# VH-VL binders against Vacuolar protein-sorting-associated protein 25 (vps25), part 18

Target 1, 194 residues: Vacuolar protein-sorting-associated protein 25 (vps25), of Dictyostelium discoideum (Social amoeba) (q55gd9)
Amino acid sequence: MSNQVFQFPPYYHKEPFFTIQPILNTRKKQFQMWQDLILQYCRYYKIYELDINESIKSNSVLFNNEKINRKLSREALKSIIDDIIENGFAEWVDKEKEKEKEKDKDNNNNNRVLIMWRKPDEWASLIYKWVADCGLLNTVLTVWEIQNGDDSKKQEFHQLNTTILMKSLKVLEKQSKCQTFSQDENVGVKFFSI
Short names: E, the ipSAE of ESMFold2; O, the ipSAE of OpenDDE; V2, 0.75 times the mean of E and O plus 0.25 times the DockQ between their complexes.

## First folded at step 10 (VH-VL; framework fv_pimurutamab)

Design x3 (from w5 with heavy chain V50I; at its last look DockQ between E and O 0.03; V2 from the best seeds 0.00; counts 0 for: pae O 8.2 > 2, placed apart)
Fold by OpenDDE, look of step 10:
Structure x3 (fold): chain C 194 residues (1-194), chain A 120 residues (1-120), chain B 107 residues (1-107)
Amino acid sequence: as target 1 above (194 residues)
Amino acid sequence: EVQLVESGGGLVQPGGSLRLSCAASGFTVSSNYVHWVRQAPGKGLEWLGIIYRGGSTDYGNEFTSRFTISRDNAKNSLYLQMNSLRAEDTAVYYCAREGYGYDWEAFDIWGQGTMVTVSS
Amino acid sequence: EIVLTQSPATLSLSPGERATLSCRASQSVRSYIHWYQQKPGQAPRLLIKDASNRATGIPARFSGSGSGTDFTLTISSLEPEDFAVYYCQQYNNWPYTFGGGTKVEIK
């Protein structure tokens, strides 16, 4: 995404937006606005996973507005993320996978979050449509081919997060539209015609 | 049937204000991304703004100060508040939904449009 | 913002002829471009999504191609109902933008 600049909404330039509001109704609105901003930002840049600690440490423009000298605290961001999760637009990344990354001092706290600005069923529909359009129904594809293949380069789900992709394929399986199977170190997928 | 229906258009004087309405049926506005697009007579399409599923909004840079998009979830409707209207704002105003599933990211449902004329 | 330039502005053809419409972006939009058809007095209708995928209910004579900055909408054989204005639209960059449109008119 070379030279693409995200246009932030007007409320991003408001100081109160970066301070957690004490009044419940106002806070609810604020958190809704943050949810929308985070989702649209991630959608724009095709971000599927956020690291809370890294976002704060790197002074991500999403959570740090230098023009008005405001930034979210880690605690504030965590609270917002919790709300997003409650609303079904995010999930914590499995802690066991985080333990492999020795560098995070706070191993006891959820730090990485999977962002789902599109739901698995929505991705599933896109993927199935692509398979059908390409005449690949009743054929076998690998997860890698779906994510990284040349044929998928023009698709929205190109380079889709593996966790989200697998969730999406599960949706299709429940619909009897595909079957996943292990093939060596890879996952194969056979798509079925309706 | 899935549809959008715009209303509220009419004649207004320069400097005046007008609020357009867009009523949705067959789907929930709050579950979709919905946009406002306008078209001046004999001209092309111009994107005005979006209301996100969460209720926040974004606008084209030139419209941020004068136009406001909102919605009423109970009425399953969205609105376009237009202030400080100018002659160049004369246009048919459409609301459009971003599709989902097979039609993701594209405007798959459009209203019929409502005409706004700004003239002294 | 990304500027989409459509060419030609007007295309005069007869029924049965092939129509080729171009949309050029000022910068890469990857494949995040859609095509719409608009007939007089009507709202736009979605034709092609993501450069090359026909929308539901769109006849096979409509096809889209391209990536990056250059995109093409093709109508293999024009039907009488195909005479309309066609718009491309990008959603790769904020804000969304439309092309100026190509009018396909009967010769």
Scores: ipSAE 0.014, ipTM 0.535, lowest interface PAE 8.2, mean pLDDT 89
Fold by ESMFold2, look of step 10:
Structure x3 (fold): chain C 194 residues (1-194), chain A 120 residues (1-120), chain B 107 residues (1-107)
Amino acid sequence: as target 1 above (194 residues)
Amino acid sequence: EVQLVESGGGLVQPGGSLRLSCAASGFTVSSNYVHWVRQAPGKGLEWLGIIYRGGSTDYGNEFTSRFTISRDNAKNSLYLQMNSLRAEDTAVYYCAREGYGYDWEAFDIWGQGTMVTVSS
Amino acid sequence: EIVLTQSPATLSLSPGERATLSCRASQSVRSYIHWYQQKPGQAPRLLIKDASNRATGIPARFSGSGSGTDFTLTISSLEPEDFAVYYCQQYNNWPYTFGGGTKVEIK
């Protein structure tokens, strides 16, 4: 087998991709291409959160193509991320941080972003199907077992970000497909046949 | 007027070599992304490779060892060097410019092609 | 590499009829598909960009649709000049690939 590395799409190798385009229809295409690239890259490496400042400082290969000497500016990356958020594939997480007790306008409040290359309803469907296929309907699972248990090791949601997992379970609760509850500082889930 | 003109095609024996030329006018080849594409008689299109603005190249998997793309900026031209030719390399060879902006990743300007025939 | 399968290989129709051409990818290419028209003795001409957007100067009778693996080119009412071969091309993955083509010919 090979030592697999993420394979970038053809347009990553071309200089205009890294400069925000002035013509609206071209920019919409550019932003869609960046969205797809970011979601693909994060899915490949199971990256659920991006730190914008750290990505720029570390010259992350996602946003910095050294071969052609091009990188996204912080402002360009921020604009692309805002678009991804509007499309429902990302959200800001900075305001929930304990160590950041006051929110600054454009500093730490809009820096870390949750990446959802699958939306919570899609994750919900995958989890429910797995529970049904494994004969686990009408039994109690812990959130930990779904996320980290041996039975889920081959599933894409294995080691899923906890925030995304809980959002996904809420989708299923609204559909009457599960019920979550607290038990001795754990979260349990019972899945129902519907 | 923007155009591409291929030349250098002809009859070649199996195992032989041939260098095709692609002359550009109306635009600067070193500021664009230019590709080679071929079409066997009665068959579809097959992408061969690209030369980037910086002069580096990439190829389709089957062509890396036998085909080489190069560029002469003074003549505003690029070349396809083909070695170890086989009968299945018989085709019309096109050069094509990639568009920009909304035409990213599409081929907006094509030459008329040059025919290469590989036969005993 | 991504294989693009076009069907039918040949579509025999009369002027004025609707043509429907299919391009199926071996894996998702999202919307990163272009369509080209090639008339006899000519180089290809760009028709449709990114599955559904007509290139500049392309008549409104040409339209494209699809996403993921299944794509369609439709010519709403064939004109004599539309009898040609049509190719799809993907740029989602390296290397660039083309479909095998659909020939639209006069019945």
Scores: ipSAE 0.719, ipTM 0.878, lowest interface PAE 1.1, mean pLDDT 89
ESMFold2 (binder alone), look of step 10: mean pLDDT 89; pTM 0.895

Design x4 (from x1 with light chain S31N; at its last look DockQ between E and O 0.01; V2 from the best seeds 0.00; counts 0 for: pae O 5.5 > 2, placed apart)
Fold by OpenDDE, look of step 10:
Structure x4 (fold): chain C 194 residues (1-194), chain A 120 residues (1-120), chain B 107 residues (1-107)
Amino acid sequence: as target 1 above (194 residues)
Amino acid sequence: EVQLVESGGGLVQPGGSLRLSCAASGFTVSSNYVHWVRQAPGKGLEWLGVIYRGGSTDYGNEFTSRFTISRDNAKNSLYLQMNSLRAEDTAVYYCAREGYGYDWEAFDIWGQGTMVTVSS
Amino acid sequence: EIVLTQSPATLSLSPGERATLSCRASQSVRNYIHWYQQKPGQAPRLLIKDASNRATGIPARFSGSGSGTDFTLTISSLEPEDFAVYYCQQYNNYPYTFGGGTKVEIK
């Protein structure tokens, strides 16, 4: 992981950025800026999932600027996240898969959000292009190889979240560019030449 | 070299429509805020609207109903669709990039503009 | 919308003289003001960011100051290439707005 520290944009150091603006157009701009920042930050650190409560409790640098003594409230953050979801760059994480972790029975059903700085179709295009460039068309790859393989280390989709990756592969399936199948404890993918 | 190039300007009759293009090079349009600004002959600058990195748009209140900003990521270009054109829409139309980092929130790159003349 | 009023409309000076340009906002814009230079037949060029920060490549003779509603662009000693129109612009609120411009012309 590059020891490089994320560089926050200048507006991150502006106090009004942390106060929800009352004027609709100004708020829209503000929310767009937050969306951009969140997506950039998550992209930089390869963060695919955010916990709203944890982010607030841990005083995440993304939402808490100590230099100007400003932070987002939970409600503000949730509003921003809702906007990001509406814009198609995030989705709520379904709790059904988390039922195995008994402890967080707290009623706030919408706390974890999947962050997608690229949409599944965009990821799909990148993955397919990579497969083609590598001469791997008409071969079988595993989801693990796509995520964690040495050959994909230089690709943006390296270590891509499984949920997002599967969504992306589904896009390719619809395009008849690949077929997924169960292979042991993993998922195999056969990519097709067009 | 980072640059913007506008095109599509020309003579149009009142009530007509025109689509302007702005081609970017040296940077990706979809990764930046890009604005349209116009300047009537001998007058000042007027902000028309913006397309955000996420693809959403905002407009000046007087332009929302007639102007539409869009982009083609594959062509690394943005567009200004102008409908119901009026004589007062006669101007040089600029696309401008809102800078990032040190030039954040400022228009650091401008095209040379394209002239639109609305006349009967 | 926020109205920016620039004064004077025209400033006639000789090379080597100091130019002082004013931009006044109808309401507070904090320091969210930029200055642009425009020469005849050219697109505007960014000069000053956030009221007081010189843009890359801009000579030291250009400086900006102010906050809230009153802003000033100063050219300490005018060079021949500095004769142009100067615009202030706010980004505190939508819609973004420009001042009417100040023309700096040769006396």
Scores: ipSAE 0.019, ipTM 0.557, lowest interface PAE 5.5, mean pLDDT 90
Fold by ESMFold2, look of step 10:
Structure x4 (fold): chain C 194 residues (1-194), chain A 120 residues (1-120), chain B 107 residues (1-107)
Amino acid sequence: as target 1 above (194 residues)
Amino acid sequence: EVQLVESGGGLVQPGGSLRLSCAASGFTVSSNYVHWVRQAPGKGLEWLGVIYRGGSTDYGNEFTSRFTISRDNAKNSLYLQMNSLRAEDTAVYYCAREGYGYDWEAFDIWGQGTMVTVSS
Amino acid sequence: EIVLTQSPATLSLSPGERATLSCRASQSVRNYIHWYQQKPGQAPRLLIKDASNRATGIPARFSGSGSGTDFTLTISSLEPEDFAVYYCQQYNNYPYTFGGGTKVEIK
């Protein structure tokens, strides 16, 4: 994390942005503006998942503008997130991932959200190009090496969320550009030229 | 009738100061977002800044040290204080209201403008 | 700061002709672009919101299109009152910026 901070867009500074608008056309514009803001913010800070309840409880600056004394309610944020999911830029996290904290949350499984500010097919293209440019086609890499290895340190996918990385490799696998395989401790991947 | 009327323009020497006024009718300035925009003769439009409902302000980069926007809610008016004026500040100065609802971020009401000339 | 470049600077046409005005942004502004018309001695008038949506009272001959960095204002058949200067404005980031304008004038 650098000492630079995210610069919020003009509409973040205005009170009506934080209250779900009653007129449909206004609400559609509002929801698109929230989608764009959430995706920009998450991209800036490399955030791949949001916890809705924790974001509201902690008064996250993304959803709580202290300067104008406005914040999203949980219900408003949930509605906005549902719209982002419908548009294909987010999805609910698997129920099994939250099993350990079930008693600390209400019994509503719609709380943790995967945020895809860059989609798996776009990540797939970046990874494949890097593999090709580095002369690594027809060799075996581990998922760890792609994600955390010294050779990927300068790449945008360095430390990419594991769920998104695996989705991205599945895109390439469907294109016959790689094959994944696993043993107990490793997931390996071999990339092919086509 | 929704209206904005600028006043206070005139001739000022370089280095001088001038305060422009913007009087609003038909709506409440403290419930809206009102901006200042200028236009040099024969040139395009340049955003100067905005005053928010709570009274805080934001400015275009080159105006943050020389220009100050303020508001008098009792008079339903806002002001642009301009200091250290230069020849390049010669322009027509407009105040403009940002729309609400579906029109937010658009300037739906403009004043007629007031001319400021900076020359010796 | 996002620079908006409008072209052409001047468009000389006759009534009844089609006008096509371009606005290019230095970085993506999504659809956060408005268009204004300004006649001599008047303040600007809002024409098009969010790249493509006509403002209230704007005739159907005005239309807008584009997203990202390239935007177009089209006047399908020029009327005498349409000879004016046209500006694009972005609100994707502060500071708000305007294009340099396209003057549509009588040939």
Scores: ipSAE 0.755, ipTM 0.898, lowest interface PAE 1.0, mean pLDDT 89
ESMFold2 (binder alone), look of step 10: mean pLDDT 90; pTM 0.916

Design x5 (from w5 with heavy chain I109Y; at its last look DockQ between E and O 0.81; V2 from the best seeds 0.00; counts 0 for: pae O 2.5 > 2)
Fold by OpenDDE, look of step 10:
Structure x5 (fold): chain C 194 residues (1-194), chain A 120 residues (1-120), chain B 107 residues (1-107)
Amino acid sequence: as target 1 above (194 residues)
Amino acid sequence: EVQLVESGGGLVQPGGSLRLSCAASGFTVSSNYVHWVRQAPGKGLEWLGVIYRGGSTDYGNEFTSRFTISRDNAKNSLYLQMNSLRAEDTAVYYCAREGYGYDWEAFDYWGQGTMVTVSS
Amino acid sequence: EIVLTQSPATLSLSPGERATLSCRASQSVRSYIHWYQQKPGQAPRLLIKDASNRATGIPARFSGSGSGTDFTLTISSLEPEDFAVYYCQQYNNWPYTFGGGTKVEIK
């Protein structure tokens, strides 16, 4: 993991950046900049999920700039996230799937968002290319091997969020480039040469 | 009308100090982002630093130890304190306002510049 | 820091000709780049904002394009007053950086 600290862009240090702009065109630009920043930040640290409430409560550096004493309100952040979702770079995390993992009854499950700095089809392309490059076509890989295997360590999709990975594999399935199947407690994937 | 006027330039010996001023009119310095940019003779533009609306500052890495940006709100002026001056600091020094709203991060108004010559 | 490389260093043209100036970034700056014009003995003047938006008062003959790492400033038909040095500048990363400039001179 690069011991390097994420460097925030210049506009992160602009006070108006943290206040939703009233003028539509300016706001559009602002929201684009926030989208860029959020996606860059998440990409840098390989953050695939954000909790809006937690981000605000913890004073996340992404949304709280202490240097200029500005922070996004929850409402502002939510609006920005909604825009990011609209643009296809995020989606709300399904509450039902979280209930199985976390016993915590906190009703505020609508605050988690999946961040996708790459869309599933883009991830799919990267994964398929990697499989091809490694000569692994017509072989079976597990989802775990793709995520955590030594061979994928140098790949951007290393440790990719399972939800995103599965979405990406579905894209490949639709293209007849792979088939997923249950294998023990894991998911197997057979990639095909086209 | 928005206007920036630099002053304080001149001849200084190596190791010396100089304080440049930037007088603003037509806008309030404390409500804007104002930058210092310099240009060596026959060379390109180099960003030195910025003072934010809140009064905080940022600098280029090579200037952090020697240069200080400040402002006087009452005088609606910006300053650049330069210490330990070197020959390579010889340049025209500009103050420039960063645009607001649609002009994200763009320098929409510049002063005429003031010449600083560092020579023995 | 992000290095902006402008090319050519000098462009010799006649009035009425089309000028094409290039600015290449060492890494992606998205569209967060501006163009400035500087005439001899004058301060720079904002020309293009965010790669493609003309600043207020800038003639239509000036246009900008590009995204990521490759940007272009185009002057469709050079006027005598357009002979100057042109700089690109990025604000995607600290510190702000300028290109080395392209001098458009009269042939």
Scores: ipSAE 0.271, ipTM 0.739, lowest interface PAE 2.5, mean pLDDT 91
Fold by ESMFold2, look of step 10:
Structure x5 (fold): chain C 194 residues (1-194), chain A 120 residues (1-120), chain B 107 residues (1-107)
Amino acid sequence: as target 1 above (194 residues)
Amino acid sequence: EVQLVESGGGLVQPGGSLRLSCAASGFTVSSNYVHWVRQAPGKGLEWLGVIYRGGSTDYGNEFTSRFTISRDNAKNSLYLQMNSLRAEDTAVYYCAREGYGYDWEAFDYWGQGTMVTVSS
Amino acid sequence: EIVLTQSPATLSLSPGERATLSCRASQSVRSYIHWYQQKPGQAPRLLIKDASNRATGIPARFSGSGSGTDFTLTISSLEPEDFAVYYCQQYNNWPYTFGGGTKVEIK
């Protein structure tokens, strides 16, 4: 009997948390706290992508605290996301024309962000362990079977974002633990016992 | 100098009510976060609740129905209204200021506390 | 809510000795742990912030370490004024919770 909702940490209820802090050391702590909150929230709800404009327009509870009447500005959220990306826990989905290379329209190029609350190497380890535990080494699986198959339904990577999954398989490929290939309309992968 | 002074403790009968005061000096209560924390004799610390800058409050789960935190900005003071008191509410009651900057989420200044005894 | 378990409950030590106090969380609290000192008849005093950063005015003999679920407060060489009770507090999850304390006593 579960009406589970994400429980916000105490610092979510503090007004200064929603305004970029002027003192550098305080700002570093603030940004770490936002990173941890965003990653916890996304993990809780299995959210792999955030749309910055939609989050602000819809007054997403993650960034808008009605109890204290505070919300992140779009500029503050962008700054926090940039920091999360720098730390390797997020990346822009459409970053081929990122603003830092040429001054262009930010709103058109930096909006959807991929959230990696578990990094690709950690996902890789979970997937490889599961393949080994299920006796599937040296057989061919499809990416779909890993992501959506009945045998993976209880695994944290079930319905994992495809971009993150492919990054994770590339980690294993570099370790000689699998090899991917295209076959018809599917991507196949063979995992090796090494 | 930052100071917090609790008052209003004493002996009260079970089922009774008591209002504690916390007078602050050296800082503005409405620009800070001030908490109530208690400590039963010989026991550890227990967080009771907080009042936020805008005047909203949060409480530990076991206190939401019986305890109310309020603030008087003109007097730079906070209050803890306690109702339906029980023997297990016997404790020293502290008010504590939450820090800023390096002290975010820490209780950097505490009062000396006021003793509440709930007994027949 | 997060349970913080401090051990040992009591440390009996002499001045000049090293004290090592443990705080274990029921789940990861990252580095969102503070430490407090409480002397008899006094309110708690903030010692260590965010697992390892000394609060203002705290002597260098106090240090903290750890992350995740296991945290340690170390007093490198006990002074007479260090015989007190020490508490850890987490703010990773609502509500704020404190450990049960470790009493450092003279012997």
Scores: ipSAE 0.660, ipTM 0.849, lowest interface PAE 1.4, mean pLDDT 89
ESMFold2 (binder alone), look of step 10: mean pLDDT 90; pTM 0.899

Design x6 (from w5 with heavy chain S56N; at its last look DockQ between E and O 0.80; V2 from the best seeds 0.72)
Fold by OpenDDE, look of step 10:
Structure x6 (fold): chain C 194 residues (1-194), chain A 120 residues (1-120), chain B 107 residues (1-107)
Amino acid sequence: as target 1 above (194 residues)
Amino acid sequence: EVQLVESGGGLVQPGGSLRLSCAASGFTVSSNYVHWVRQAPGKGLEWLGVIYRGGNTDYGNEFTSRFTISRDNAKNSLYLQMNSLRAEDTAVYYCAREGYGYDWEAFDIWGQGTMVTVSS
Amino acid sequence: EIVLTQSPATLSLSPGERATLSCRASQSVRSYIHWYQQKPGQAPRLLIKDASNRATGIPARFSGSGSGTDFTLTISSLEPEDFAVYYCQQYNNWPYTFGGGTKVEIK
């Protein structure tokens, strides 16, 4: 993780940016700007999931600018997130899958969103290219190796969220570029030469 | 009519100080983001700083220690206080309003500029 | 800071000709770039917003395009009043920065 501090864009310091604009065209621009900012921020810190409630409660710097004393309301943030989802850069986290992992019935799970600054097909392309470049075609890799392996440390998809990674691999499967299979407690992936 | 009018420019010696004024009409300075931009003779444009609606300011890194932007809401004016002036500060100084709405971050209104000459 | 490089520095053309001006950013600025026109002895005038949107009152002969790092201002047919210096400016990153300008002069 880069010890560098994220530099916020100039519009982050504009008070109207934190108030949903009433004019449609202005609002569209505003929402685009927020999308850009959120995706940039998440990309910078490799944040793949956001909790709306937690973000508001914790006064996340992404949505709370202390310098100008402005913050997004939960409703505003939700509207922005909905727009981001519509644009294909986010998805709601499946509540059922989280309940299986976390025994704690935290009602807050309904507000988690998966952030994808790259779409699964884009990730798929990056991963496949990497595999090809490394001469690993027609070999078997584990999902863990792709995420956490030393060979992938310099790749953008290093430590990629498992859900996103699996979605990306599914894209490659559809393209007949890989096959996933269960391997012990992990998932194996065999990549194929085209 | 919406306009900005700069004043206060002139000749000043190196190490001297000068305060420029920017008077707004047709809009309220305190409701807008207003910037200072300068242009050395025959050169390009250089952003100096901004005063936000809330009164906060930001500056280019080079100017933070020497330049101060302020405003007088009653006079609907903003100011640029320049200290420790150098020859390289010789330029036409503009105040410019940043538009809002679809004009995010765009300077839609400019003053005519005021010339500052720093020379011994 | 983001460096905006404009090219060419000077463009000599005749009235009626097409002018193509380039602005290149040192890093992606998405579409958050504006173009200004400045005539001698005058303040800059906003020309194009957000890479491709003409400002109010700007003639249709002016157009902007581009995204990321490469942007273009095009004047389809130069009018005598179009001979001026043109600047690009980004607001994607703090601080704001301008390009060095392109002077469009009469041949």
Scores: ipSAE 0.691, ipTM 0.868, lowest interface PAE 0.9, mean pLDDT 93
Fold by ESMFold2, look of step 10:
Structure x6 (fold): chain C 194 residues (1-194), chain A 120 residues (1-120), chain B 107 residues (1-107)
Amino acid sequence: as target 1 above (194 residues)
Amino acid sequence: EVQLVESGGGLVQPGGSLRLSCAASGFTVSSNYVHWVRQAPGKGLEWLGVIYRGGNTDYGNEFTSRFTISRDNAKNSLYLQMNSLRAEDTAVYYCAREGYGYDWEAFDIWGQGTMVTVSS
Amino acid sequence: EIVLTQSPATLSLSPGERATLSCRASQSVRSYIHWYQQKPGQAPRLLIKDASNRATGIPARFSGSGSGTDFTLTISSLEPEDFAVYYCQQYNNWPYTFGGGTKVEIK
């Protein structure tokens, strides 16, 4: 296990970075910088989901720079996340946002976000290459073996989030490079030569 | 109107110390990020360090132990204290302001530089 | 720390010629690269921001391109005042680093 810490970029240490900028071109640069930082941080720690409320409540170092006494407001973080989603690098996990309020029972709000610091088609390419390199084409693997098996231990997709893995396999299915199927409570995958 | 002026350069013996000054006009140093950058004769640019709005500092890896950046807000000035000087510290020393907005992380205002020569 | 390698070290050209200057990073710096021009006896001047955006007042003959590790500064037709040293600078990671420079000189 590594005890190294993420090395923040220079702009993380600047107070204006933590306040949504009023000038459009500056704000576009600011949002791109936040996107890149969030994706880098999540890649470094292999974080596939963020909880906005928990991140703010816990004063996550990603969004709270204690040395300069600045943190993103919840509204700013939501705005940045919305932009990341629009750019295709994230999506809401809590899809009950169309229920406008508390219609009793639970109050599901947009709060958890899936972070795709590598997109499913890129994961798909890595997985397919590994399967081919290991001589596993035309054999059946389980999703668990891809994520957690000894043979994938050195691969970047080892312990990949299951939702992202399934999205990646769907990319390969559309390319006729694999087919998924259910067996008991597992998902099996057969990869093809194309 | 916006200007940075370095001073305090000169000849110093190896192992010696020297304090450089950077006077700002047309803007407030405590509301900006100001850096020190040096350039050895005939060589390229080398970033030394920065002082933040709140007064904290960061340095290039090789300068952390020997160089100290400080600021005097009343004089609208910043300083570079250099200790244990070596021949390879011979250079023109610039102070530079980091830009705002779209110019974030770029050095948009530079002083004229002050020459430091470390020689016996 | 990130090393920026500029090539060539010296580019000898005549006025009116096209200059192509290279900056290569030791790892991806995305688009977080700025370019500076330094004329003899002067301090550096900001030229290009974020790989491709001209700073205010910079003539259109200057253009930048690239992303990741490979960046290019192009001067489409050299003017007499363009004979100077050009530096790239990255801000993707601490510490800030500069390239070694490319001197554009009169042939």
Scores: ipSAE 0.685, ipTM 0.871, lowest interface PAE 1.4, mean pLDDT 89
ESMFold2 (binder alone), look of step 10: mean pLDDT 90; pTM 0.902

